# Ledger of designs, part 20: VH-VL binders against q8wyp3r787to878

Target 1, 92 residues: q8wyp3r787to878
Amino acid sequence: FQNYLRVAFQEVNSGCTGKTLLVRPYITTEDVCQICAEKFKVGDPEEYSLFLFVDETWQQLAEDTYPQKIKAELHSRPQPHIFHFVYKRIKN
Below, E stands for the ipSAE of ESMFold2; O stands for the ipSAE of OpenDDE; V2 stands for 0.75 times the mean of E and O plus 0.25 times the DockQ between their complexes.

## First folded at step 11 (VH-VL; framework fv_romlusevimab)

Design y03 (at its last look DockQ between E and O 0.88; V2 from the best seeds 0.00; counts 0 for: pae E 3.2 > 2)
Fold by ESMFold2, look of step 11:
Parts: sequence; C-alpha cells; structure tokens
Structure y03 (fold): chain C 92 residues (1-92), chain A 118 residues (1-118), chain B 108 residues (1-108)
Amino acid sequence: as target 1 above (92 residues)
Amino acid sequence: QVQLVQSGSELKKPGASVKVSCKASGYTFTKYAMNWVRQAPGQGLEWMGWINTNTGEPTYAQGFTGRFVFSLDTSVSTASLQISSLKAEDTAVYYCAREWSYYGMDVWGQGTTVTVSS
Amino acid sequence: SYVLTQPPSVSVAPGKTARITCGGNNIGWKSVYWYQQKPGQAPVLVIYYDSNRPSGIPERFSGSNSGNTATLTISGVEAGDEADYYCQVWDISSWHYVFGGGTKLTVL
C-alpha cells in the first residue's frame, strides 16, 4: 500500500487547488510543508504552514506533528467529521 | 452559547431503574457524538461509551454493555442514559460530554448524582 | 486494557511551575488530552492533542508528549489552579477513551 495525503493549497490570487502527496507514514508536518512548497511552487515558503480545517475551525499544525496520525485518529472516531489539510499563509 | 444541562439527582433502591437526560443547546446536536462518563465517590473518571447522534448507534466501553442503554430524542436535542437493575456500585456522578472529533470532550454537563441505597 | 499512570498528588508553591506527568507505554504515539476538575464541578478540557489549548485556557497551561510520558505544565501557578487533573487518550486499537487515575494539584 502506498500512503497518500491530500493537501489543498489556498492562495488569494489562484483560488484553491489540491494535490495528493505520496508520503511515508511518519512524515512530519515540517516535511509536508517542504513538499508543498515545491509542489505548489511557492516563492516564500517561510510564510506558509500546514493547517487542519475541521468543524469550521482552523488549527495550525506544529512542525513536529504527524498528519498521517491525525488523519488515522480522525477517521477512527465513531462520528467522524469532514476535514481538510490546507497549505496556506500563516497570516491573512 | 454551547451548553449541556442534565436532569436532577436521583435516589433509588437496588433493582430499580433510572434515566439521566442531557439536553444540548447552542449547536447542531446531530453533528457531534455524545459521551457518557462515570465518577464514583472519591474516584476518578471512567468512560462509559458514546452515541452517534446522527445515526443513533451506541458504542459501549467494556463493562457497560449490559444494564446501560444510551438513547436520543433529536426533536428536543436530548441524549439519555438508562441504567436498569441498579446496584449499590452504580452510585456515582454521571456526566454527558460532547465529542468534538479533534478536540475531544470539549463541553460537559453539570453531572447527575445517582445514589443507590437500600 | 491500555493503562495511564499519574502521580496521586503534586504540590507547588504559588508562582512556580507545576509539572504533572502521565505515563503510558508508547504514549508519544497517542494524542493526549488533559482535563481540570475542581471540587464539586464537571471536568474542563485544558489541553487537546498533546499541546493545544481550547479558547479561554490561559497560555500558562501547556502540554508535551514524547516517548512514554506526557506532561501538563502550569507556569505561574495560582491558588485557583488547585484541582484534580486527568490525562486521557483515544486508543484506536480498543476503540476506547482511557483516563489516567488523576493527580491532585495543591498550591502551598
């Protein structure tokens, strides 16, 4: 089995696009941000981070967290909610 | 304003039954699971299980699969816990708590004390 | 079956830092939640997913989780922080929430 992580890219002047990333099970948020900066061709990667959008709430993910762990835990709950991983600017 | 308001305390004899209600307000009731947590006098918190408020499907923790029944009345945004064949060891405070997926149990009811005494 | 171990009590002088531990086998691979319970009151969530604060929880509350230990840290402890503190995990394999036994924080 290949491990996949769907990440949306949110940008003011280009709308919202998404990519499915092939990732290791224990990839960190820091590593995902590096991949996203390359895949989405971002010129100022220090201004971006990975966010979790769930239940109408945004949460910036710390660099040492594991998106695949978060995904697995959210899917395992008896009443899971739709969630998105979003690569976007930290401010504005 | 999100809140959970539970029914009043109960004094029961062994062998009776009790129903604890938990009325939700300030959010979409059917969007979040409802947990039940027990705390015996002087003891810690014990997770009893939860109910999916969209489907009505309960999940019970080990040790709570018999005499304990979770139910819903979505028309009044209410979750209920029924305990049958009450025993002295059922004496406890019973809490409802909203399950907020990523955030855990973020809102709790005030608790309902059930006392089982002969 | 998954077990969380907390010290029964911790005492800290006002204004100092309290550290409350939660031990579990490979707990660093689980997400840890912390609850505060004052006498006669319902628990209140103070930390979720190891280190995040719900709105309304002061910044002096923080959490960490690695290896076999998660820690709730309260800096600048105030008398109003006296309470029982419970750690909790969601255990995917058993499909259970598991609570620790609780720690009584005394400010003296």
Scores: ipSAE 0.377, ipTM 0.842, lowest interface PAE 3.2, mean pLDDT 90
Fold by OpenDDE, look of step 11:
Structure y03 (fold): chain C 92 residues (1-92), chain A 118 residues (1-118), chain B 108 residues (1-108)
Amino acid sequence: as target 1 above (92 residues)
Amino acid sequence: QVQLVQSGSELKKPGASVKVSCKASGYTFTKYAMNWVRQAPGQGLEWMGWINTNTGEPTYAQGFTGRFVFSLDTSVSTASLQISSLKAEDTAVYYCAREWSYYGMDVWGQGTTVTVSS
Amino acid sequence: SYVLTQPPSVSVAPGKTARITCGGNNIGWKSVYWYQQKPGQAPVLVIYYDSNRPSGIPERFSGSNSGNTATLTISGVEAGDEADYYCQVWDISSWHYVFGGGTKLTVL
């Protein structure tokens, strides 16, 4: 496990900006969201969540999941695909 | 629709060879690895290995080296399993299954029954 | 080699909740997948990455994974749920997929 996690911040009509987070292997999605809220200066973090984008699909990650676990496994698969962690608003 | 269609049942004598095919449709064949899984009668699922559909490189699980060969024909989106020097113990249903990374083996062939009997 | 342990069989009355366990050393740090197999049919993925349902899988199916045990939970069990269920993990160390021995779920 590398102690970094690349997260993109998606804003409506503002594009995406990426940040590299220095995180422990056991960091939770909840913790990552808190870090993102701070780094991207989000005023209403309760409306945001961390999503996994892979193979043209979106997955909202539950708070008690481990993004670093996801990252490690995806990299170790036979044919790894490009994926992104994206911090964005939860759709209504 | 994403699907895998396998070749029909096979009845072989010991020592013979068999080739099971798995034709993919509905998706980019070379994007996802193809797994092979064996299931002997009344037994559980057993992973045989996979083939990289992009490079053609096969990886065989422990116990499936030598007589088992994975191959591709990308022109027709088909993966194949060849078993040589067949034994009675090779009698089983053989499945191909697409590897969709995060999503697991999400698409399976219908299975091919291979019966080895004298 | 990594080993997954499942109970050979689980019985449940209709409408009740079935729980099928999958034991493995530190399995909580692995992604667990669950497959349902009915007689004469190919396996069907019912849970991916511990607790996610593929499209078409009823909400009655749920998964959890922590510590040394992953669990497939089927609430409101129906007769059609009678099948063999297999857990699976990818073992990074050996570069192998590993299946559990399977659990026969019987609906009484």
Scores: ipSAE 0.713, ipTM 0.928, lowest interface PAE 0.7, mean pLDDT 95
ESMFold2 (binder alone), look of step 11: mean pLDDT 94; pTM 0.952

Design y04 (at its last look DockQ between E and O 0.88; V2 from the best seeds 0.00; counts 0 for: pae E 3.3 > 2)
Fold by ESMFold2, look of step 11:
Structure y04 (fold): chain C 92 residues (1-92), chain A 118 residues (1-118), chain B 108 residues (1-108)
Amino acid sequence: as target 1 above (92 residues)
Amino acid sequence: QVQLVQSGSELKKPGASVKVSCKASGYKFTKYAMNWVRQAPGQGLEWMGWINTNTGNPTYAQGFTGRFVFSLDTSVSTASLQISSLKAEDTAVYYCAREWAYYGMDVWGQGTTVTVSS
Amino acid sequence: SYVLTQPPSVSVAPGKTARITCGGNNIGWKSVYWYQQKPGQAPVLVIYYDSNRPSGIPERFSGSNSGNTATLTISGVEAGDEADYYCQVWDTSSWHYVFGGGTKLTVL
């Protein structure tokens, strides 16, 4: 559980796909982006970032944040919300 | 627009009960937990607990597990706080505040002043 | 029982930078929220998840969180920034929100 992070990949010229990544609890957003760039074979990784989609809103995650911490905190709230981590272009 | 509108101020005697209401509008009421926060005169914010608006299950902070009851009427998108056996120390402004996941308490009611005086 | 400690007051000259601290054991591994409260008004969320601003909050408000200290920073302070400021965390071990005691910011 703490070793897995589900990430969707969104690209304008293709369908949206998802992958479950094997990660460590301490992984940073920057590290996740590096893994995603490699797994999804993007040619311009500096134009992508990891986003949190929660409650119908998008939040770009800063590179020094911890997605596993965010996931754990969102799961601990008494009224859970649907959320997704999405690797996508920073510009729409 | 997302709003929380609370009931009006109350003047009560010690030993009475009071019910503070908080009516939500502009969003799906049962999707977001409702927090209750107390502020005694001249003092800071004190979290009292929250209620799951989908299940009706409350969680109370330490010190609020007795005379304080959270409840819902989902047919009118309303959360309520009932305080029984009122004491002078219960004199405060009581706020409801919506829990919005990653955003925390993003929308607050205007507050309801409860004054307990013999 | 998680405790957040804030200074009771902070004074800053107009146009300068105010820094309001929030101390807690290992707070850098918690997500910190900041609220502004003006007299007679409900609190307003100004920072969520350490450093993010809700819509409508000026960019001169910023937040940081590392080690045992979170900090709210207000640059270019204006008289309209006079308020009480509260830090808050979600404590996953107790399933409770915890507020700091509040800091009164004065602009003089």
Scores: ipSAE 0.345, ipTM 0.831, lowest interface PAE 3.3, mean pLDDT 89
Fold by OpenDDE, look of step 11:
Structure y04 (fold): chain C 92 residues (1-92), chain A 118 residues (1-118), chain B 108 residues (1-108)
Amino acid sequence: as target 1 above (92 residues)
Amino acid sequence: QVQLVQSGSELKKPGASVKVSCKASGYKFTKYAMNWVRQAPGQGLEWMGWINTNTGNPTYAQGFTGRFVFSLDTSVSTASLQISSLKAEDTAVYYCAREWAYYGMDVWGQGTTVTVSS
Amino acid sequence: SYVLTQPPSVSVAPGKTARITCGGNNIGWKSVYWYQQKPGQAPVLVIYYDSNRPSGIPERFSGSNSGNTATLTISGVEAGDEADYYCQVWDTSSWHYVFGGGTKLTVL
């Protein structure tokens, strides 16, 4: 496991900015969201969540999931797919 | 519609060879790896391995080396499993299943029954 | 080699909740997939990555995974749920997909 996680911050009308988070393997999605809220200076973090974007699909990650587990397994494929972790607003 | 359609049932004698085909449709064939799974009568699912549909590089599970060969014909979006020197214990249903990483084996062929009997 | 352990059979009355377990060492750190197989049919993915349902799978199906046990839960069991259920993981160490032995769910 690599102790980093690349997360993109998606804002409406402002594009996406990415940050590399230094995180431990067992960090939860909840923890990652907290880090993202701080780093991206989000004032209403309750409106945001972490999403996995892979092969043109979006998956909202539950708070008790492990992004690093996802990352590790996605990299451990014979035919890998491009994927991104995206911190963005939850759809209303 | 995304689907995998496999070739029909096979009845073979011991020592013969069989080739099972799996034709993909509804998606870009070379984007997703193809898995092969065996299920002997009354038994559970056994992962045989997979093939990289982009490079054609196969990976065989332990116990499925030698007589088992994965191949591709990308021109017709088809993956194939060839079993040589067939044995009675090769009698099983063979499945192809698309590998979609995070989403698992989300699409399966209908299975191909291979019966090896003298 | 990594091993997944399932009970051979589980019985449940209609309308009740069935729980099928899948045991594995530190399975909570693996992504668990569940497949349903009815007689004479190909397996159908019913849960991916521990707790997610593919499109078309009823909300009655849910999954959890922690510690050494993953669980497929089927609430409000119907006669049509009678099938074999297999758990599966990808073992990064051996570079193998691993299936559990399967569990036959009988609806009484």
Scores: ipSAE 0.730, ipTM 0.931, lowest interface PAE 0.7, mean pLDDT 95
ESMFold2 (binder alone), look of step 11: mean pLDDT 93; pTM 0.941

Design y05 (at its last look DockQ between E and O 0.87; V2 from the best seeds 0.00; counts 0 for: pae E 3.9 > 2)
Fold by OpenDDE, look of step 11:
Structure y05 (fold): chain C 92 residues (1-92), chain A 118 residues (1-118), chain B 108 residues (1-108)
Amino acid sequence: as target 1 above (92 residues)
Amino acid sequence: QVQLVQSGSELKKPGASVKVSCKASGYTFTKYAMNWVRQAPGQGLEWMGWINTNTGNPTYAQGFTGRFVFSLDTSVSTASLQISSLKAEDTAVYYCAREWSYYGMDVWGQGTTVTVSS
Amino acid sequence: SYVLTQPPSVSVAPGKTARITCGGNNIGWKTVYWYQQKPGQAPVLVIYYDSNRPSGIPERFSGSNSGNTATLTISGVEAGDEADYYCQVWDTSDWHYVFGGGTKLTVL
């Protein structure tokens, strides 16, 4: 397992900026969100969540999931698709 | 609509060969790996292996090497399973199943019954 | 080789909750998929990546995975839920998929 996670920060009308997080394999989505909130200086983190964009679909990740597990699993598939972890606002 | 349509039932004698086809539609065939799963009568699901639909490279599970061959015809979005030197124990339903990575084997063919009987 | 263990059968009364377990060493760190198979039909994916439902799968179906046990939970069981259920994981060490032995769910 690699101890890094690439996360894109998506802002409305501001595009996306990517950051590489140094994280342990068992870090939770909740923890990643906290790191993202701090790194991207988000003032209302309760309105944000971590999403997985894979193929043409979005998946909001539950707080108790493991992004590194997801990453490792996707990389180990026979024909892996390009995917992104995106920190963005939850749709209302 | 994404779907996999397999060829019809087969009745074969021991020692013969059979080729099961799996035609994909509704999606980019070469983007998703194709799995093959066997199910003997009254038994559970057994993974046979997969084929990379982009490279054509097959991977066979243990126990499915030698007589089992995965192949592609990308021009018609079709994956095929060929079984040679058929045995009675090859009697089973054979499924093709698309692999969508994170989403698992999300689309299955309807299955092809292969019966090997003398 | 990696082994998944399921109970051969589970029985439940209509309206009650059925729980089908899938045991595996450190399965909590694996990605578990669940398939439903009715007689004479192909398997249908009902849970992907531990706890996610594909489109069209009722909310009555849920999945969890931690430690050495993954669980498929079916609340408010209906007669139509009677089927065989298989858990599945990808074994990265041997580079192959592993199915559980399957569980026959009977609705009493």
Scores: ipSAE 0.592, ipTM 0.906, lowest interface PAE 1.0, mean pLDDT 94
Fold by ESMFold2, look of step 11:
Structure y05 (fold): chain C 92 residues (1-92), chain A 118 residues (1-118), chain B 108 residues (1-108)
Amino acid sequence: as target 1 above (92 residues)
Amino acid sequence: QVQLVQSGSELKKPGASVKVSCKASGYTFTKYAMNWVRQAPGQGLEWMGWINTNTGNPTYAQGFTGRFVFSLDTSVSTASLQISSLKAEDTAVYYCAREWSYYGMDVWGQGTTVTVSS
Amino acid sequence: SYVLTQPPSVSVAPGKTARITCGGNNIGWKTVYWYQQKPGQAPVLVIYYDSNRPSGIPERFSGSNSGNTATLTISGVEAGDEADYYCQVWDTSDWHYVFGGGTKLTVL
């Protein structure tokens, strides 16, 4: 079966849009950022990163983390919270 | 502030029952699972299980499926641990700890010492 | 039945670096949490998800997780860092939290 990762793209003063990415199970955050830079046509990819948004709290994900592992872990928790992966500017 | 306040220490005889309470404040109680953790004197931390605070559905670690009961009173944001048929080996500090998904057990109660002695 | 192994004690001089290890088969593929417990007190979360610090935890505390070893590193150790330190993972396959046995850090 397919491995999907839903990623929202957020720009300042713009609505969020989302794309579902078909990814390898062991894709890194760095690789996801590269895919997002291409898919969302950003001209300044060094100013963006992948973030985890959980319960109104943002966490920038380090490049050597694995979003699919994070997703699986969050779904397995006793009482999981709604979360989103968001590609956005680091300074926002 | 997010806070968990536990009931006071208990001295019990073997065969009795005890109920340890854990009152939450500063957050939406039913949004976060509640863990129970045991620490026998001079020993390490031992996970006992958790309770889903929205559904009331408990999960017990192996070794805690008999005499240990997790319960809730959501009207007063309180989780409770009841231990029946107390044994000397139940002597320990019992902690409640909030489960915050990605952030782990981020808030702990102060602990309740249960002493079982003849 | 996943097992975490910690050294029972570590001793370090003030101002030096303490390293507390947590061994487990393929622990690098698990998420590791670290808790500090001072004598007579409840545990406090000091590292979540391998390497992140909660608010209020000094930058002297850092974590890493690779291969079969996770490590809590405390640089510039102070007397106030004396405590027991526990590593913990969530075992997704058996739906259990697992704690290490704890490591007593002694300063001096």
Scores: ipSAE 0.286, ipTM 0.817, lowest interface PAE 3.9, mean pLDDT 89
ESMFold2 (binder alone), look of step 11: mean pLDDT 92; pTM 0.932

## First folded at step 12 (VH-VL; framework fv_romlusevimab)

Design z01 (at its last look DockQ between E and O 0.80; V2 from the best seeds 0.00; counts 0 for: pae E 8.1 > 2)
Fold by ESMFold2, look of step 12:
Structure z01 (fold): chain C 92 residues (1-92), chain A 118 residues (1-118), chain B 108 residues (1-108)
Amino acid sequence: as target 1 above (92 residues)
Amino acid sequence: QVQLVQSGSELKKPGASVKVSCKASGYTFTKYAMNWVRQAPGQGLEWMGWINTNTGNPTYAQGFTGRFVFSLDTSVSTASLQISSLKAEDTAVYYCAREWMYYGMDVWGQGTTVTVSS
Amino acid sequence: SYVLTQPPSVSVAPGKTARITCGGNNIGWKNVHWYQQKPGQAPVLVIYYDSNRPSGIPERFSGSNSGNTATLTISGVEAGDEADYYCQVWDTSSWHYVFGGGTKLTVL
């Protein structure tokens, strides 16, 4: 279904930037984190993770999660909500 | 504290009508769809449909398109299920359940038992 | 319409691991939620989006989903885990939630 995933990069000392990633439907959160580490030139990738932000709530995504499946379900609902995938530091 | 509180149990005769209410508290009522789920005695869960709490537009599962009506009173954060022309097979526990975008049906009402007999 | 198939019952000794299956055509492409229901009580969400636990659900509850089978796994089973367990998906093509038929877990 989806070949693209919008991911925001949040860093402690700067504002957020966003990139649209070309991703395959079965890509895992672990693989997205690897792509983000390269794209955003992160030197310490083990200190970062992918998060879902929806309705003022953060949820860290487990490495075996499929972000494209989550995106597809959120888009299919008749009461739509704004959500974001955010690559950011864990515990910050 | 997010909570759904349903109206009390009902005993009805065939052909009557019943209205089950579900009052929400602790969150913005109009942001999350409300599901209705039926469970006949000793049986599994059966999704009846949902209502968009912002627009009032219902969606009914197949088999629930006639005698079952979902409605809202947003002034008191209440969703309601009305069942008309009650039949014995409508005897069940009826649940309301909030649809959370990421978490499925994360908060459930306590259930309302509707008994159709005699 | 889309169908989810669960075994009607599973029995597991205390302290062992219970596995409850949910079969569906290409269910691995769907997000699976699991609910626990004890007698006379409303269901409680225990796993959402295949493998995530809501706050307050013990780590011994876990989930997986691939191919045609989703599985709820309960390790270190306790008597308090006796309940009916339901899997559920949202089927995008029909715009319906679909529940499995339920599995009675007995701890013996």
Scores: ipSAE 0.007, ipTM 0.711, lowest interface PAE 8.1, mean pLDDT 87
Fold by OpenDDE, look of step 12:
Structure z01 (fold): chain C 92 residues (1-92), chain A 118 residues (1-118), chain B 108 residues (1-108)
Amino acid sequence: as target 1 above (92 residues)
Amino acid sequence: QVQLVQSGSELKKPGASVKVSCKASGYTFTKYAMNWVRQAPGQGLEWMGWINTNTGNPTYAQGFTGRFVFSLDTSVSTASLQISSLKAEDTAVYYCAREWMYYGMDVWGQGTTVTVSS
Amino acid sequence: SYVLTQPPSVSVAPGKTARITCGGNNIGWKNVHWYQQKPGQAPVLVIYYDSNRPSGIPERFSGSNSGNTATLTISGVEAGDEADYYCQVWDTSSWHYVFGGGTKLTVL
């Protein structure tokens, strides 16, 4: 797979805006979040994180995980689902 | 409450057949693959394969082809493992395990002990 | 076939930190999952995607993965942590799930 990662930005009371980001395989979730903060012009990035959304279920990805690794594996599953990487606020 | 409940222990003679069932509840059964894992006495976990719960298409790991058959009864959210021509080396605990959101096997059945003895 | 190598046993005193390794070629590019299995019980997922914890798993459990080694770390080990631990990966080449041989963690 190519070094692209589709990430949706979810804002409160608004729709999602998607961007395709250039993300190398060994870029961490933390790094991706930094990229997202820049691309989506987020002023308080400490309040945001990267989530994996699959079948109406959310997973907050740990900072030291690798989204591209996750993406690659998701594409190799026997029972595929639509999934999204979503940059959004962390719930308190 | 998500859970997998397996059928009870089995004692069989060599050459016989056994069918282990795994009933799912608490989630949409047909959305997530079901794995089968074998564990011989005192040994580690061994992946046997999985079945696509939507299409019914099974995939068997190397060493588990031929005598091992995965099947479904989606009307009752049940996956089954059938082992034919049982051998002594088939003696083990067999687990069904749900693969959830592709991050491993998050829910396991309680296991079914199959003992093959003359 | 892809092979995962675990030490057969690890011993640790209560309150100390246990580290269980899982070796595999270029495992750093694979997603590693970890399972805990206590005697007579089914395995329980304790780490997924290298370092994520399922709900209900204590923060004492953590995971890392780089190079050729993944590691499950259990800090502040308790007697209840005594169990067998298995690492697992999905091998895209063979299209197989692969388990490590398991590590018996003994709390001294």
Scores: ipSAE 0.338, ipTM 0.863, lowest interface PAE 1.4, mean pLDDT 93
ESMFold2 (binder alone), look of step 12: mean pLDDT 94; pTM 0.958

Design z02 (at its last look DockQ between E and O 0.82; V2 from the best seeds 0.00; counts 0 for: pae E 3.3 > 2)
Fold by ESMFold2, look of step 12:
Structure z02 (fold): chain C 92 residues (1-92), chain A 118 residues (1-118), chain B 108 residues (1-108)
Amino acid sequence: as target 1 above (92 residues)
Amino acid sequence: QVQLVQSGSELKKPGASVKVSCKASGYTFTKYAMNWVRQAPGQGLEWMGWINTNTGEPTYAQGFTGRFVFSLDTSVSTASLQISSLKAEDTAVYYCAREWNYYGMDVWGQGTTVTVSS
Amino acid sequence: SYVLTQPPSVSVAPGKTARITCGGNNIGWKSVYWYQQKPGQAPVLVIYYDSNRPSGIPERFSGSNSGNTATLTISGVEAGDEADYYCQVWDTSSWHYVFGGGTKLTVL
């Protein structure tokens, strides 16, 4: 049961800042985005989304996905890659 | 352009050995595990296991320990499958497939047909 | 070990929607991948992590996963979609990939 999720906040003006969020195991991407909008104090949350960065590739996460499930599965792989959850502008 | 090119098809007799090679190009070979997948004639896909291309450590699925050996030559970006003491039931197409974590087996070799005939 | 169940075949008229199911106990807790295999060819990944398309896969391919069933949906089916389709999961408890038995899609 994971209760924490590390999320980087990427802003074009200030680079990246990371926070560790206290979250429930079945939190959705939509809920993470809501928490991030509040924690990172963005004024236009509709312009942001949660992304997965893995293997030098970005993937925008759909709102009905489960970041804690993704995290657990990626950690289980025998040749794991470093990955990050990043809250950032969709268009950048 | 990511590509996996496998060695040519083989016709063997029972008791012989075969080595299937899988040469990777277009990416950093040692960053991604390599899967091996078998498909017997008229049958579905069967996962055989994978090899960690950084450490060389193989993991074999149940039923593929013993006669099946995964190996690497990282100097030429090549993964290999060796099958010893071939049996008729080893007749199949053998695929290599790159493991891309979240994205699954995103790139496959063209397959190598091994036919074992008495 | 963990078992994935697919119907052996599905037939659909051109232009209609095909639905290929993949049954598994609590499969909604797993991440489902779908592969297309045409005769004499290697499989091609068409859906990863339940519902995402790799680049080059048309938007008419979609996936869903909840409860005990994952579904590959192909809308506007074309003759070129005739293939075998395999679902697959990564099973973290066994450290093992598991394939379904495959479904032959026929476009009539």
Scores: ipSAE 0.326, ipTM 0.825, lowest interface PAE 3.3, mean pLDDT 89
Fold by OpenDDE, look of step 12:
Structure z02 (fold): chain C 92 residues (1-92), chain A 118 residues (1-118), chain B 108 residues (1-108)
Amino acid sequence: as target 1 above (92 residues)
Amino acid sequence: QVQLVQSGSELKKPGASVKVSCKASGYTFTKYAMNWVRQAPGQGLEWMGWINTNTGEPTYAQGFTGRFVFSLDTSVSTASLQISSLKAEDTAVYYCAREWNYYGMDVWGQGTTVTVSS
Amino acid sequence: SYVLTQPPSVSVAPGKTARITCGGNNIGWKSVYWYQQKPGQAPVLVIYYDSNRPSGIPERFSGSNSGNTATLTISGVEAGDEADYYCQVWDTSSWHYVFGGGTKLTVL
């Protein structure tokens, strides 16, 4: 595991901005969300979550999941796809 | 509809060769790797390896080197498994299975029975 | 080589809950996949990445993975659930997919 995680912040009508987070391998999605809330200065973090975007599909990550585990898994494939961790608002 | 359709059953003599085909449809064939899985009669699933459908690079599991060859014909969205110098122990059902990086082997062929008997 | 250990068989009465375990060293840090295989049929993916269900898989099927044990749980077992179930992981050390030995689920 690498000690960094690239996360994109998606805002309505403002596009995406990315930040590289220095995090431990066993950090949870909940922890990542907290870090994102601070770094992106989100005032209502309860309305945001971390999503995995891969192959034109979105998946909201549960709080107790491990983004670094997911990252490692996605990289260790014969044909890895481009993927993104995206911090954005939860849909209705 | 995404599906994998494999070639029909094969009956071979020891020492012969067999080629099992796996035709993909309903998706971009070169986008996802293809796995091969063997299942001997009454036994469990055994991963044989996979092939990169974009580059054609095969990776063979331990025990499946030498006589086993993965290949592609991308023009017809087909992956193939060739087994040479067949042995009785090669008698099994062989499956192709699409590799999704996150979702696992989400699509399987129907399997091809290869019987090696003298 | 990485090894996954499954019980050879599990029996359950209709309507009850079946639990099929998959043991592996520190398996909680691996992604676990579960496949259902009925006689004469190809395997069907029923759980991916520990606890996620593909489309079409009933909510009765659930998965968990922690420590050294992954578990496939089938609640409200039906006769149609009788099958072999295989767990699977990707072993990054050997760069191999590894299947468990399979578990025969019998519905009594």
Scores: ipSAE 0.429, ipTM 0.857, lowest interface PAE 1.2, mean pLDDT 93
ESMFold2 (binder alone), look of step 12: mean pLDDT 94; pTM 0.951

